# Designs tried in a protein design chat: VH-VL binders against q54fm4. Part 5

Target 1, 189 residues: q54fm4
Amino acid sequence: MSTAPSPTITSPTQTSPVVINKSLICQDSTVSNGVQIAIGTVLHPRSSIIISEGAGPIIIGENNIIEELVQIVNKSPEPMIIGSNNLFEVGSYIECKSIGNGNVFEPKCKILKNTIIKDQCSIGAGCIVSEDKICENNTIIAQTQNSQIQTTSTLPYDHHSSIHMTHLELLHKSIPLFHTIKKTPILEK
Short names: E, the ipSAE of ESMFold2; O, the ipSAE of OpenDDE; V2, 0.75 times the mean of E and O plus 0.25 times the DockQ between their complexes.

## First folded at step 1 (VH-VL)

Design o6 (framework fv_oberotatug)
Fold by ESMFold2-Fast, scan of step 1:
Structure o6 (fold): chain C 189 residues (1-189), chain A 122 residues (1-122), chain B 107 residues (1-107)
Amino acid sequence: as target 1 above (189 residues)
Amino acid sequence: EVQLVESGGGLVKPGGSLRLSCAASGFTFSNAWMSWVRQAPGKGLEWVGRIKSKTDGGTTDYAAPVQGRFTISRDDSKNTLYLQMNSLKTEDTAVYYCTTDYGIRWLYFDYWGQGTLVTVSS
Amino acid sequence: DVQMTQSPSSLSASVGDRVTITCRASQSISSYLSWYQQRPGKAPNLLIYAASSLQSGVPSRFSGSGSGTDFTLTISTLQPEDFATYYCQQYYSYPLTFGQGTKVEIK
């Protein structure tokens, strides 16, 4: 029915754990002043995190993957808070109020203003999450032949987090081989 | 050049044991999650199990038909993956492939060996 | 377990034809789907990952689409080397599961 949890990042028996202790921000990405990005988060080329004039800050947690042509834009005077371990795939447009942890935003999806996406949600390719919507934990929004549907995931979070962390490790190794990296501060002193 | 070379296949009687090896080269084996996939004669592909890298905990997962009978292990010093098969059944007859675990959505490298045939017959 | 069903199980085509193979998951797998090609007597090789991303070195005549439960692999202009068996695979949930395969045969 269900697999036992095996969180990779907290394994007590690892003798040689992988340490990701900084963010990777590609040179040709765009990041506004006032954006805070925590350790491990990767910004691919031509991604953008933009604070509009008069808007509040954008605060992004740890170990997020933000792919090419992704736009994260805060147009609200309130802060936009994004958690950890989220994957934003190519061309996604994000104008939320907040996003939790472990979410997947598939290519060219749009998250419209004042939305709240909690944890372990999956927003399908090209899908649109309308203004003011709240997506509870484990929500799946997917495109069928006829329409956009919503259901609930039965997969445990730790399975998703294990896959995500391995993907993140690969990106931390591969991106510097092919792209120039901006100087990134470690947010914890 | 990336290469995966399986060995150890052969003819075994039901109830017998066999150990398969997979020699890896051309990539950083120690960082890779590795899987075994099998294919019965004239049939489709069936995932057998996988082992994570040591840095990701070195844990194993198995498909239900082989759980408790098969054990996957790795020796990173020798860049070698193993499949220990015990209590073999005729239904285990298949070509066994060593492959990188494509459990990651955007794994940029997907490598497969040539396969090794295991025949379980009396 | 997530069950993967392909349609058709086999098809006959000529060089130059457009071929479409479909794959349906028993539950939503987001875009955690890959397509493999297996030529007779050879190991499978990856064509498409993440439902629609073309693997490096794979000809552009191959394309993938879909999300959730319904997926398609399209070969826009079939070439002689494309007569093979094609498999979809979900990697959203363990155990990893493959479709039963679609054999593309010469007419």
Scores: ipSAE 0.000, ipTM 0.468, lowest interface PAE 13.0, mean pLDDT 82

Design o7 (framework fv_oberotatug)
Fold by ESMFold2-Fast, scan of step 1:
Parts: structure tokens; sequence; C-alpha cells
Structure o7 (fold): chain C 189 residues (1-189), chain A 123 residues (1-123), chain B 107 residues (1-107)
């Protein structure tokens, strides 16, 4: 398994390693080689972060909560970039191009290829975000019996951030009591 | 520790019916997707079908050879998986394994297996 | 349906040998491939998932590689308990399909 991009005329002048520590990665989660996960992110048991053959890396920011049966899959040769403070609830499927910060993906939602989810969006349970869609900041997608509704959130970011941080604190206290934790790789420093 | 125990296998005549059970323990059964995989004597493995958790819709999928004849069901209150086998044929003779299925949507692999129960279809 | 073909169907080896088994899919399945071991008279057990990820509790002498249509399972230093039949399985699409199996026998 290797992919080697070709159009590098000059070598980078400097590369800095990402320090990945204080993340809480459960032993029975699945994480491909080439995935980078920043500090504070919690990966529940039976969650999966997968790089498909020929695909680019997956880079995940700080303080994300990735629940059981969540699948994050990069099938694109381009890198998949996920920001910070996102909540991925049970069984959601993520095959985006990029995700920003402070988003909530409710249970079993599907985010299809080439999508861009910016900041502070809420994708409702079982909702599908179609291929190539862009969700601007504060987008809410919710499911009714026969259709999906899209609207804009009026809640302030501080409200969402506070709830998320409380949830993270609870998980950092509770998960080590019930599950074996993987040793997080530490790069340079 | 995860444990799966199959039961209900035996000898049955062609055209007959049989119900297999799989008792699960050591994990949260209600959250798990479950599959049946069979193996004819001296042959390789063949996927029979699977059932999703009720929270994931409780839907079933089957391999073509058993579609319309076999039914997979579950009783989460008893932590038990079932395979109802109708209109049995001699080519259904196999050891039937109960498995947990991990991965959602486009992927499925079988991380835990029971010890199997033999079904023999013979006249 | 996606067809899986293993090579060889059987091989003879000695303890300490390096063993490689190949699996070919009839169409691209990306990395959605698992490897199983079945010892004589026992149920199969999972070795590798997602083409190259080692299942917890499985010895590090087992490794998987490949993508698309061509995959390999390698046992770096064969142990007595490794004499078994090995199966690949695609999970790219239903119905899930297995290879025919590769039997690793004592030389």
Amino acid sequence: as target 1 above (189 residues)
Amino acid sequence: EVQLVESGGGLVKPGGSLRLSCAASGFTFSNAWMSWVRQAPGKGLEWVGRIKSKTDGGTTDYAAPVQGRFTISRDDSKNTLYLQMNSLKTEDTAVYYCTTEKYYILTGYFDYWGQGTLVTVSS
Amino acid sequence: DVQMTQSPSSLSASVGDRVTITCRASQSISSYLSWYQQRPGKAPNLLIYAASSLQSGVPSRFSGSGSGTDFTLTISTLQPEDFATYYCQQSYSTPYTFGQGTKVEIK
C-alpha cells in the first residue's frame, strides 16, 4: 500500500511533525496507517477511520468525539481534513472532502463524497448530505417523515461549545474505567 | 469475553424445515449486526445472510441460493439470533456458523464466530 | 457478484518458513478485504481486516497487503499452530464472498 504523488519540483524547506497525544483511542477501534488525530479527540469502541487504496490521508483535529460504529472513510486521492470540536454520533458515515469545526452529525446520518461541511452545522439523524454539497456555517438539516428540511441555526457558538466540552470531559473520565485504551503515537518532541 | 453458541442442527429430509439458534454473550447484542456463514463438508466458506441491529433498521440481506427460503431474525431480550430454514435442499448440508459482523454500510467482516452446528439434509 | 480466487489452493511448509498466500478479486474492491484462519475441526477466526489491519490478539507474524484486485497474506515465521486453511473475504458489496481457501500443510 503506497501512493506517491509526482509533481514536486522542489523539496519542502521545512516539515513539522504533528504531536498526537492525550487522545483517547479505544483498543477495539480501527484506524488506518496515515490517519493523524490531534489532542483530545475521543474514538469510541468499534469506530473506524479508514483510508482506501490510493486515497489520501485523513487529518482529524482536536477534541472530536467519534462514537461507536461511526465510519470515516477517505476514498479520494485528496486529503480529507476534519477540524475540531465535532461530534459524530453512533453509526454516522462520513465520506466528505472536508469538515470544519463545531459540527454535530446525529446518529446514522450519511455525508457523501466531495461534500464540504463548514462550521457549526447540525446534520439530523438518518439524514443524507448528497455528493458535492456545501453546507455553509450554521446549517441545520433535519428529517421529516418524507423529506429533509434545511434551515439556519440561530444558536450562538458558545452554547454548542460548552455542551461539547462537558461531553468530552465526561468521556475522558468514564471511558478509561470501562475500556482498554490504545497508546497514542507521539511524533517529534 | 464474547461467546456465540449455535444449536438446533440435525438431520432433516429434503423439503423439510429447521430452525437454528445462536445464544450470544459478552457484548451488547442489541447493538450488533449478526451474520450466518456456512461450510459444506470439505468445502469453503459461504455467506448466508445478515441482520442489522434494530437501531440500524433491523433489515436483512441474503445470498441468492437461500433467498426466499431462509429467514434471519433476532430476539434482543434473549440475546439470541435465529435462522429459519425452509424448503431445505441437499446442497444446504453444511456446518452453520453464527458471527458478529463489524463495519457499517459498504464493509462487513466477521470478528467473532461460534463453533458451528451441523445441518444434514438427506433422504 | 465479486469472485475471489486464492493461490495456491494448498502448500507444504516447515516451521520457521515464510509463507505467502494471494487473493484476487474479479473487480476492484479497494481495501475491503479480510483474512481468516481455520484450524482443523475448529471455527474460523479473523486475522486481518481492511486488507492490512491486524485484529487484536493476532500474532504480529501475520500481515496483509494489497489493494484493488490483488492481495497477499504473509506469515513471516510459520509456527506449529499455523498449519490451517486460510480464507480471504471481500466486503465491498453484498453478497459477501470468500476465496476457495488455501491449505497450509506440514512438509
Scores: ipSAE 0.000, ipTM 0.448, lowest interface PAE 17.4, mean pLDDT 82

Design o8 (framework fv_oberotatug)
Fold by ESMFold2-Fast, scan of step 1:
Structure o8 (fold): chain C 189 residues (1-189), chain A 126 residues (1-126), chain B 107 residues (1-107)
Amino acid sequence: as target 1 above (189 residues)
Amino acid sequence: EVQLVESGGGLVKPGGSLRLSCAASGFTFSNAWMSWVRQAPGKGLEWVGRIKSKTDGGTTDYAAPVQGRFTISRDDSKNTLYLQMNSLKTEDTAVYYCTTDSPYSSSWYRGYFQHWGQGTLVTVSS
Amino acid sequence: DVQMTQSPSSLSASVGDRVTITCRASQSISSYLSWYQQRPGKAPNLLIYAASSLQSGVPSRFSGSGSGTDFTLTISTLQPEDFATYYCQQSYSTPYTFGQGTKVEIK
């Protein structure tokens, strides 16, 4: 496959050193006790990570971007495990069993109970991933007029990963300038 | 050098149909998300809709005023984007621009209209 | 839908002036905002994307700032070619929406 045409981000903000050595959790986000969030992960204002009564923990990896109005909810007694470098776009609802690495969840998609999303998947805007479904690596789910279609991505992960890291670096620079950040414990979260 | 060239505009009566084309060159068209943006005479910019690349599902999204009347399609073998306009109204009178949107599914790059065509004028009047 | 409002709708300025244009979103759009310049009779040109990233080839006198709901485009030292209409645009959610535009006119 040909290399995707992409503008190179060359602004001064792109060349400034940005050290990602902590998670960035906005003050007006909601995070339940028992949620573990690894270094670099960003929670935008009005995002929610919720453990229902009697449910197991939620464990979230590194460098995830969780946008406004995203809801990640564990209602299962089993742990919910989310990997690294995932992008959860505005208003997506996540009630999975597990999510791997490098996935994109487009706006207002819904990932239902006991689903497994592996790596490098892209779930389209407004799409619904039904209960118990397994999405193998590089799965694309998109909405048509009458139904959802499923295809396989041909884009290399290294290319996608570079864009994700650029996005993450700009968020670590910009969010603290405009939003109050939750105080983190001195010890690791 | 990226180029987008629109064609197919003209005068059409209310209720009529028209198809716009956008010939793309200088980039890998098949990987790009593409949008149509219009501008009524003396007015501001209005997004019409977009189409994703085939690898990202090839799906379309539209602004409410054109939903159900306009259809965006693409022919990757010809590096051409289309806008089929049906049931045209006088309010659809505008210069229509073809734009590159994004080659990526991330909202970080979506709606980043780096390249624009020269535009083609569609006039809907009796 | 996310509504974008620009202020002012128009302004008069002289070459060498510092010009500031503001854009407000009806809800938080994070940093998913672009700025465009449209010269009379021409197609728009991208100036800024991701709220603050300068598009390649755009003069450094242009800068963008902001996050959430409030955004600003600044032209530090206005040049003759900068007399144009400027638009902000959100890409946070579909439908993508533009501000109504700000016309920068010669004083």
Scores: ipSAE 0.005, ipTM 0.526, lowest interface PAE 10.1, mean pLDDT 84

Design o9 (framework fv_oberotatug)
Fold by ESMFold2-Fast, scan of step 1:
Structure o9 (fold): chain C 189 residues (1-189), chain A 123 residues (1-123), chain B 107 residues (1-107)
Amino acid sequence: as target 1 above (189 residues)
Amino acid sequence: EVQLVESGGGLVKPGGSLRLSCAASGFTFSNAWMSWVRQAPGKGLEWVGRIKSKTDGGTTDYAAPVQGRFTISRDDSKNTLYLQMNSLKTEDTAVYYCTTHRYLGWTYGMDVWGQGTLVTVSS
Amino acid sequence: DVQMTQSPSSLSASVGDRVTITCRASQSISYYLSWYQQRPGKAPNLLIYAASSLQSGVPSRFSGSGSGTDFTLTISTLQPEDFATYYCQQSYSTPYTFGQGTKVEIK
């Protein structure tokens, strides 16, 4: 990124529960002009959200966790839409058409172009979702020693949602103590 | 064991037709994306076309040299992929390979290949 | 169409050598690249998918790297069974296209 807002240092001293009322974007992250990020979403250091030359916008919902070395890239003239409460773990690569809510993308997985990931899916570490594929709700993709397999999740969403919110609260409390935070724009939803 | 076995190749005159078959075993064929790839004698690999699984829309795509002349279809009840070749030209002479995208059809890499079947178009 | 160009078109090497083959796309294809090996008289075999992921059953001496337009396949210590032709292939857009191939010959 050639132009960045002035970094803001935030050092909360309270031990009370964290209030999630804004996004947290670390100084060392890269975010293209034209990216929209809703309240609560956290971008770790060295994460990237990139709109390629001539591509459409990237719209990201609420309370997403985007970890280190994650790359989200739109190369399509169409908008890329990402929902809420998704966890993108370290090194995952995302070039989807759209992603819904409550999904987990484990480390170094790759989501290729024109894919649609709906809700409550889990994409395993190092797994690849091929171009143009549609993952229905509750799809699990996992890597075995010899192949990549697909199953359907039987775990309730409430359990996953609780873990995600606890993780978000910890990040909103801890990240400002150890990292410089960029000033985030106010997004209407 | 995951296997693809092509059949139906042979000698045909220019303007003729030929249908190739690919019998699949050892995996859930109905979920797999399938492609045909050809290789002219002494030349490199050339992608012919692809068919998606029914769950992913069941659509077909073709390379320009075969568009309008070749048709890819599948019969999931028989675990069989087909290539209908019409209006054959001498430049269609090649070994034709049936391929699946990565095992179980989840990825774009062509991880299983058949042995190939030779199609010769000659007067 | 996306054009794939490999370099070199052929090379001669000895068992134990480090071999590097490059592949260049005419436009950015991100990570949508696979590498295949074809031994004489045999069907192709997938080595690497998504630019850098090693296919199950493929020896660890094979590795892939790169993104965008420039990609590399490396064989760290060439073995007798590695004398073959290698192809890169893009899956970024249809039609899917292969490089012209790199023949690895015995010196």
Scores: ipSAE 0.000, ipTM 0.479, lowest interface PAE 15.7, mean pLDDT 83

## First folded at step 4 (VH-VL)

Design s23 (framework fv_daratumumab)
Fold by ESMFold2-Fast, scan of step 4:
Structure s23 (fold): chain C 189 residues (1-189), chain A 122 residues (1-122), chain B 107 residues (1-107)
Amino acid sequence: as target 1 above (189 residues)
Amino acid sequence: EVQLLESGGGLVQPGGSLRLSCAVSGFTFSSYAMSWVRQAPGKGLEWVSAISGSGGSTYYADSVKGRFTISRDNSKNTLYLQMNSLRAEDTAVYFCAKDYEGWYSLYGMDVWGQGTLVTVSS
Amino acid sequence: EIVLTQSPATLSLSPGERATLSCRASQSVSDYLAWYQQKPGQAPRLLIYDASNRATGIPARFSGSGSGTDFTLTISSLEPEDFAVYYCQQYSDWPLTFGQGTKVEIK
């Protein structure tokens, strides 16, 4: 069947997100006003970065990969800060306080409010990180049957960094060939 | 000041090997993809190979796949091109070049070395 | 591979005249297209990236336009130092490819 047209925004004044410099933001993604996204970050179609009514800004660093159906939502009056080189896989839900660098969020995982994820953590598919939890560097959370286990990674970060940058390179080349990209504001001196 | 300096070119026999080096200074080497581009005498530019900033991705033109290997040593700020099974048609000036922005070739190449001549002849 | 075709092969003009150079891609390259200037015995110099953005230090007389398969480099008023060979290059897909070049020479 036919697809419904995208909603039309009616507003008395122009408004746009804070400048996104040379990031790939698919037209089919949803990004709230007040979201800041640094260069290199890729937003796949149907991904969402949402600032709830009365909530603080969302600040996202460089070279993050945000896949389809990922939802990053700030419902807190405090800012949500996400670092660089993170991979958010299909359908993950992120309502953290902060996320550091080089983390992997596997499909359909849920990160609940006031959570702090530091660096080089891996959150397994379908896992839930409870409210107010702090994941130290190199934390691995995996689900087995009906229970979740937590351990510490011994893998070097250089390995993760190399794979992540390879993935980013492929996405920056492939996504514009198949998807319409949001136009960023013109940057002036 | 950003500088790229190639070395290692020279005269080789068909079937021989050469290794080119490109020493870089003035920028964070590991943050930028690097390319090798060649130009045969009197001809246009031909892209040869590229490597991501981390070294995790390498790319090659079909004419050199299986014969050439691009690599980098980020601790020494040096880019390499190992050239094996050289042919007369590989005769060219070889330039190393830095990607304009980021860790991959999404933009044009903004800084180039002066080039080093490779001549493959009997 | 994506083939880039530049036209004309040679453009003979005088200083002060407008130069218009064309680059056509065999398939869409979106906006992932750069323009370079090369003078005899020298390395190429980046002029334009992302089809229309001037690189740092490039004079305002240089401008790029186009998207998809058809691209244009314009030099609004030629200076003596602008007589050179110009190449377009795509970075939309691997392998990276250059056009064959357009030579802008003095009439």
Scores: ipSAE 0.006, ipTM 0.467, lowest interface PAE 15.5, mean pLDDT 83

Design s24 (framework fv_daratumumab; at its last look DockQ between E and O 0.32; V2 from the best seeds 0.00; counts 0 for: pae E 14.0 > 2)
Fold by ESMFold2-Fast, scan of step 4:
Structure s24 (fold): chain C 189 residues (1-189), chain A 122 residues (1-122), chain B 107 residues (1-107)
Amino acid sequence: as target 1 above (189 residues)
Amino acid sequence: EVQLLESGGGLVQPGGSLRLSCAVSGFTFSSYAMSWVRQAPGKGLEWVSAISGSGGSTYYADSVKGRFTISRDNSKNTLYLQMNSLRAEDTAVYFCAKDYEGWYSLYGMDVWGQGTLVTVSS
Amino acid sequence: EIVLTQSPATLSLSPGERATLSCRASQSVDSYLAWYQQKPGQAPRLLIYDASDRATGIPARFSGSGSGTDFTLTISSLEPEDFAVYYCQQYSDWPLTFGQGTKVEIK
């Protein structure tokens, strides 16, 4: 049997490895008890990851970038699983069932309940992914003047992976210089 | 109960190869970075290699770079260390260890296996 | 690579005494520093992470302090079970590195 191979992640430089050995969680972000965040993920100021009362856990993979005013909310009793190397840009709202790897969620997009976003998808600024929708690998959703359209990308993932890793490396170096980082788990109010 | 159990150690000649395994139970394996740390007889601890939870990122000490390969099979809850071109200086007890990745990635290695002895001798 | 230097190499004390162990980094590791205890024939045991936070189940007599390049592990009053080798370890940058260890032995 065979399964799709994991995406290729750009390695740090051989002589000067970058410091991506932990998550960076900014002090003024909000993270519910029961959220698991894997190595390298960056959570910007004023972002939130919320488990609603009675909902299941949120499990977030490696090297994700979660920008300001992003809301990731699980309102389902089932776990919400988010993979690795995803970019959630300012103000996006995520209430999915699952998200795979290498996806880009452009500013103020909304991913509604019980959706499945697989790998290497790009959800355009202000776009809305309706409830129960499944976005296959390499799906592009974009806004035109009159409507929201969907197409399929043929761009190589390696290019996106390289840009993402460079962005992540910069954030791991710069954010601690300008923002206070959370040291201990934070309980939801 | 959380448990790590190493295996695969033994006697090997210089230039030889050996593969270590670490069987994991009691936690969600794919959610935690894992390390191999070694200790030569009567000496201190030396970090050897680390692998991220997904397996997408790997890191090595300069002394083993190009000779050792860390990998994991999350479907089998098993961590591996493939050791090639072994030298007398690689003789050590090899420990697998789990990073203390609970909420956020505040790292220290909180769970360790009992170790497996690798002896490189002619 | 970041080099960690521990001092002293050996600390000879009696039960009830205070132990102070130092770890110095060749460059700043911020607070990304852990301390381990190792007894003969055993795997290391995590004591302190993030320079000053006690791991689960670690007695209050163990405390860590410091930031940047200078770190201290303090055992306020040594118990018989505390005589062991102690290692500091940084996780600020790759490769991860350990200090050479400080042996705390009975006088």
Scores: ipSAE 0.006, ipTM 0.561, lowest interface PAE 9.8, mean pLDDT 84
Fold by OpenDDE, look of step 5:
Structure s24 (fold): chain C 189 residues (1-189), chain A 122 residues (1-122), chain B 107 residues (1-107)
Amino acid sequence: as target 1 above (189 residues)
Amino acid sequence: EVQLLESGGGLVQPGGSLRLSCAVSGFTFSSYAMSWVRQAPGKGLEWVSAISGSGGSTYYADSVKGRFTISRDNSKNTLYLQMNSLRAEDTAVYFCAKDYEGWYSLYGMDVWGQGTLVTVSS
Amino acid sequence: EIVLTQSPATLSLSPGERATLSCRASQSVDSYLAWYQQKPGQAPRLLIYDASDRATGIPARFSGSGSGTDFTLTISSLEPEDFAVYYCQQYSDWPLTFGQGTKVEIK
């Protein structure tokens, strides 16, 4: 019985680090006019960034990951400001006044109107942040079997950042291979 | 009208320091990446440094890495280039340049200042 | 770094003639290539971005083409004001790099 040699799993060739020099907006994402998206930010397929009629602009910072079915909506006449290095996971709904940096929004969470999320917060899956709430830095909202709880994280920010950047690099490498990317809108001067 | 105005150039001895400034007007400064590009006398263009609109990302040519620092004050609509440990080969006209893409920061340069001359000589 | 090689170094032409400038990259830059014009004593001026898109205010006689490693700037009919040095620049990878330039001069 000739034992067939186990196929040598060739270690994935360390592909040259992908230079992040643009935003990646998938063709099948929906983006309203007046939305500004900074470099590195990724919009997955079927994501939407919507400015309602009469509402202010949406400004999104650098290196955000916006996954499938995410809805970011501004209904306020005031601008919606989203910082950098945030992760919006599948199906999350965002209707906030502002979001800082380094936050994680887990699947199908909801951020309701006039809410302020500061930095390094984590909103658990299916959790709802009520209207007019301010989440201070390092706020963790999680769902237990019986209730939604709020606590403060003591974890260093640096660990989250490294993982996020690795994720971004992967997305910038992979997404253009499988999805059509929108041409970057030239902001009419 | 978009305007970029460089300042801070001059004569400096080798090993010295200079700080260049670029005052900008006519656009939302924070929405655009900015670059410094230099040109030695009678030579071509050389990219020096770039900074994203928010200032969260900075980039440097190997020739200036560790010696130059790019920064910006969006409240003052000003771009800066701190140059330390200057060398004779740093002698050039330094241009401030604006990214054409705005928030998307592709680092093509649609508007340039007139430049400021930096001369490094003993 | 990505090296951009422009050719020819000098192009001598008369007004009304067609100018064709080449820029070759050492590796693919996709469409992340710009063309600049610089006149003596002046700052560079953006002509073309994203390989083929004309910047605002640039005359139609200027056109860019190419992708990957080979790019061309074409001036369909040279005007007197078009005699200058032309640079290509890539913004596909860090560091940003320029070609060495092509001088378009009057024959």
Scores: ipSAE 0.019, ipTM 0.603, lowest interface PAE 9.2, mean pLDDT 89
Fold by ESMFold2, look of step 5:
Structure s24 (fold): chain C 189 residues (1-189), chain A 122 residues (1-122), chain B 107 residues (1-107)
Amino acid sequence: as target 1 above (189 residues)
Amino acid sequence: EVQLLESGGGLVQPGGSLRLSCAVSGFTFSSYAMSWVRQAPGKGLEWVSAISGSGGSTYYADSVKGRFTISRDNSKNTLYLQMNSLRAEDTAVYFCAKDYEGWYSLYGMDVWGQGTLVTVSS
Amino acid sequence: EIVLTQSPATLSLSPGERATLSCRASQSVDSYLAWYQQKPGQAPRLLIYDASDRATGIPARFSGSGSGTDFTLTISSLEPEDFAVYYCQQYSDWPLTFGQGTKVEIK
């Protein structure tokens, strides 16, 4: 069952220049055939997006940041759909059914199979989102000394934050200085 | 076969409004950024606006900011350009264009529609 | 915004001759530059992307070169179908911009 990202008319509200008109895929990343990646998404070195044998495609929207050692794996025959403006921090593991927009996945968190993460969720470092769980908009999951806590943010919805866009702009400028980028595929008739 | 078909052009008075549509087929529409590009009579190409595959990010030329709104309906495979407060200098053929095929974002526009004429005249 | 200046404005040549078209950017665009061909009454056609890579189906006589601020489109031996207007376009920074065009016409 596919969950398309909700169409939202968004205009720039900041005066800072935005130079993003392509995705950046580091050569040292691993991307299976059948993965689609849209404008602005950045794959850091040693990240991986893997379609297991017999599994369905992975479709990744715009302006996502996928940090080092992140693993996005589809083992289901159904498509995995990831929306836009998500941040996947170092070492997180993603085996979701779908992820919406504007979510943050802090380091080493695990998003297990058949989960649905909607919009503007924050999954804390080392936290585990159990199989089949649905995280509604604005869900915050965090780790305390004793347990994993779930709360709901009361802040207004914002699928585009100035911090995310500033971070993304810096990555598009800085990554090519330090890493080799995968080339655009050659298309033949 | 990828096809783009613009519609909605016509004659309008200064200060008026028009909505352009671009019907697409032959590719997974939601996976590609789209642009509007215009060409005034006897003049060169001018990029007008772009929208991300999801519709979450939009971009505009300075000459149209605040007057034009790009949008898309991925369920109907249709791109839109709402043009308000039209001026004589907006007179042009308006093309919709698809990003180059591949894994990456915008690297040039590989498929273009045949355009729809917008004439703004008092 | 980044201004692209194409030269010459018009290039008058005979079939079989070599055409050299220039595009200069007001600031570096790295290699994020495309070339388009447009014939009268038609939509533009993508020739070159990423400064030097031919789009699918484009004949080998078309080649692009350059990086930074100076770019060249070369047509090694003009065919009758190559007489058209050529535009460069940058996609390094928003807003996307086109050069003003170079018309290649029969002498």
Scores: ipSAE 0.000, ipTM 0.484, lowest interface PAE 14.0, mean pLDDT 83
ESMFold2 (binder alone), look of step 5: mean pLDDT 92; pTM 0.941

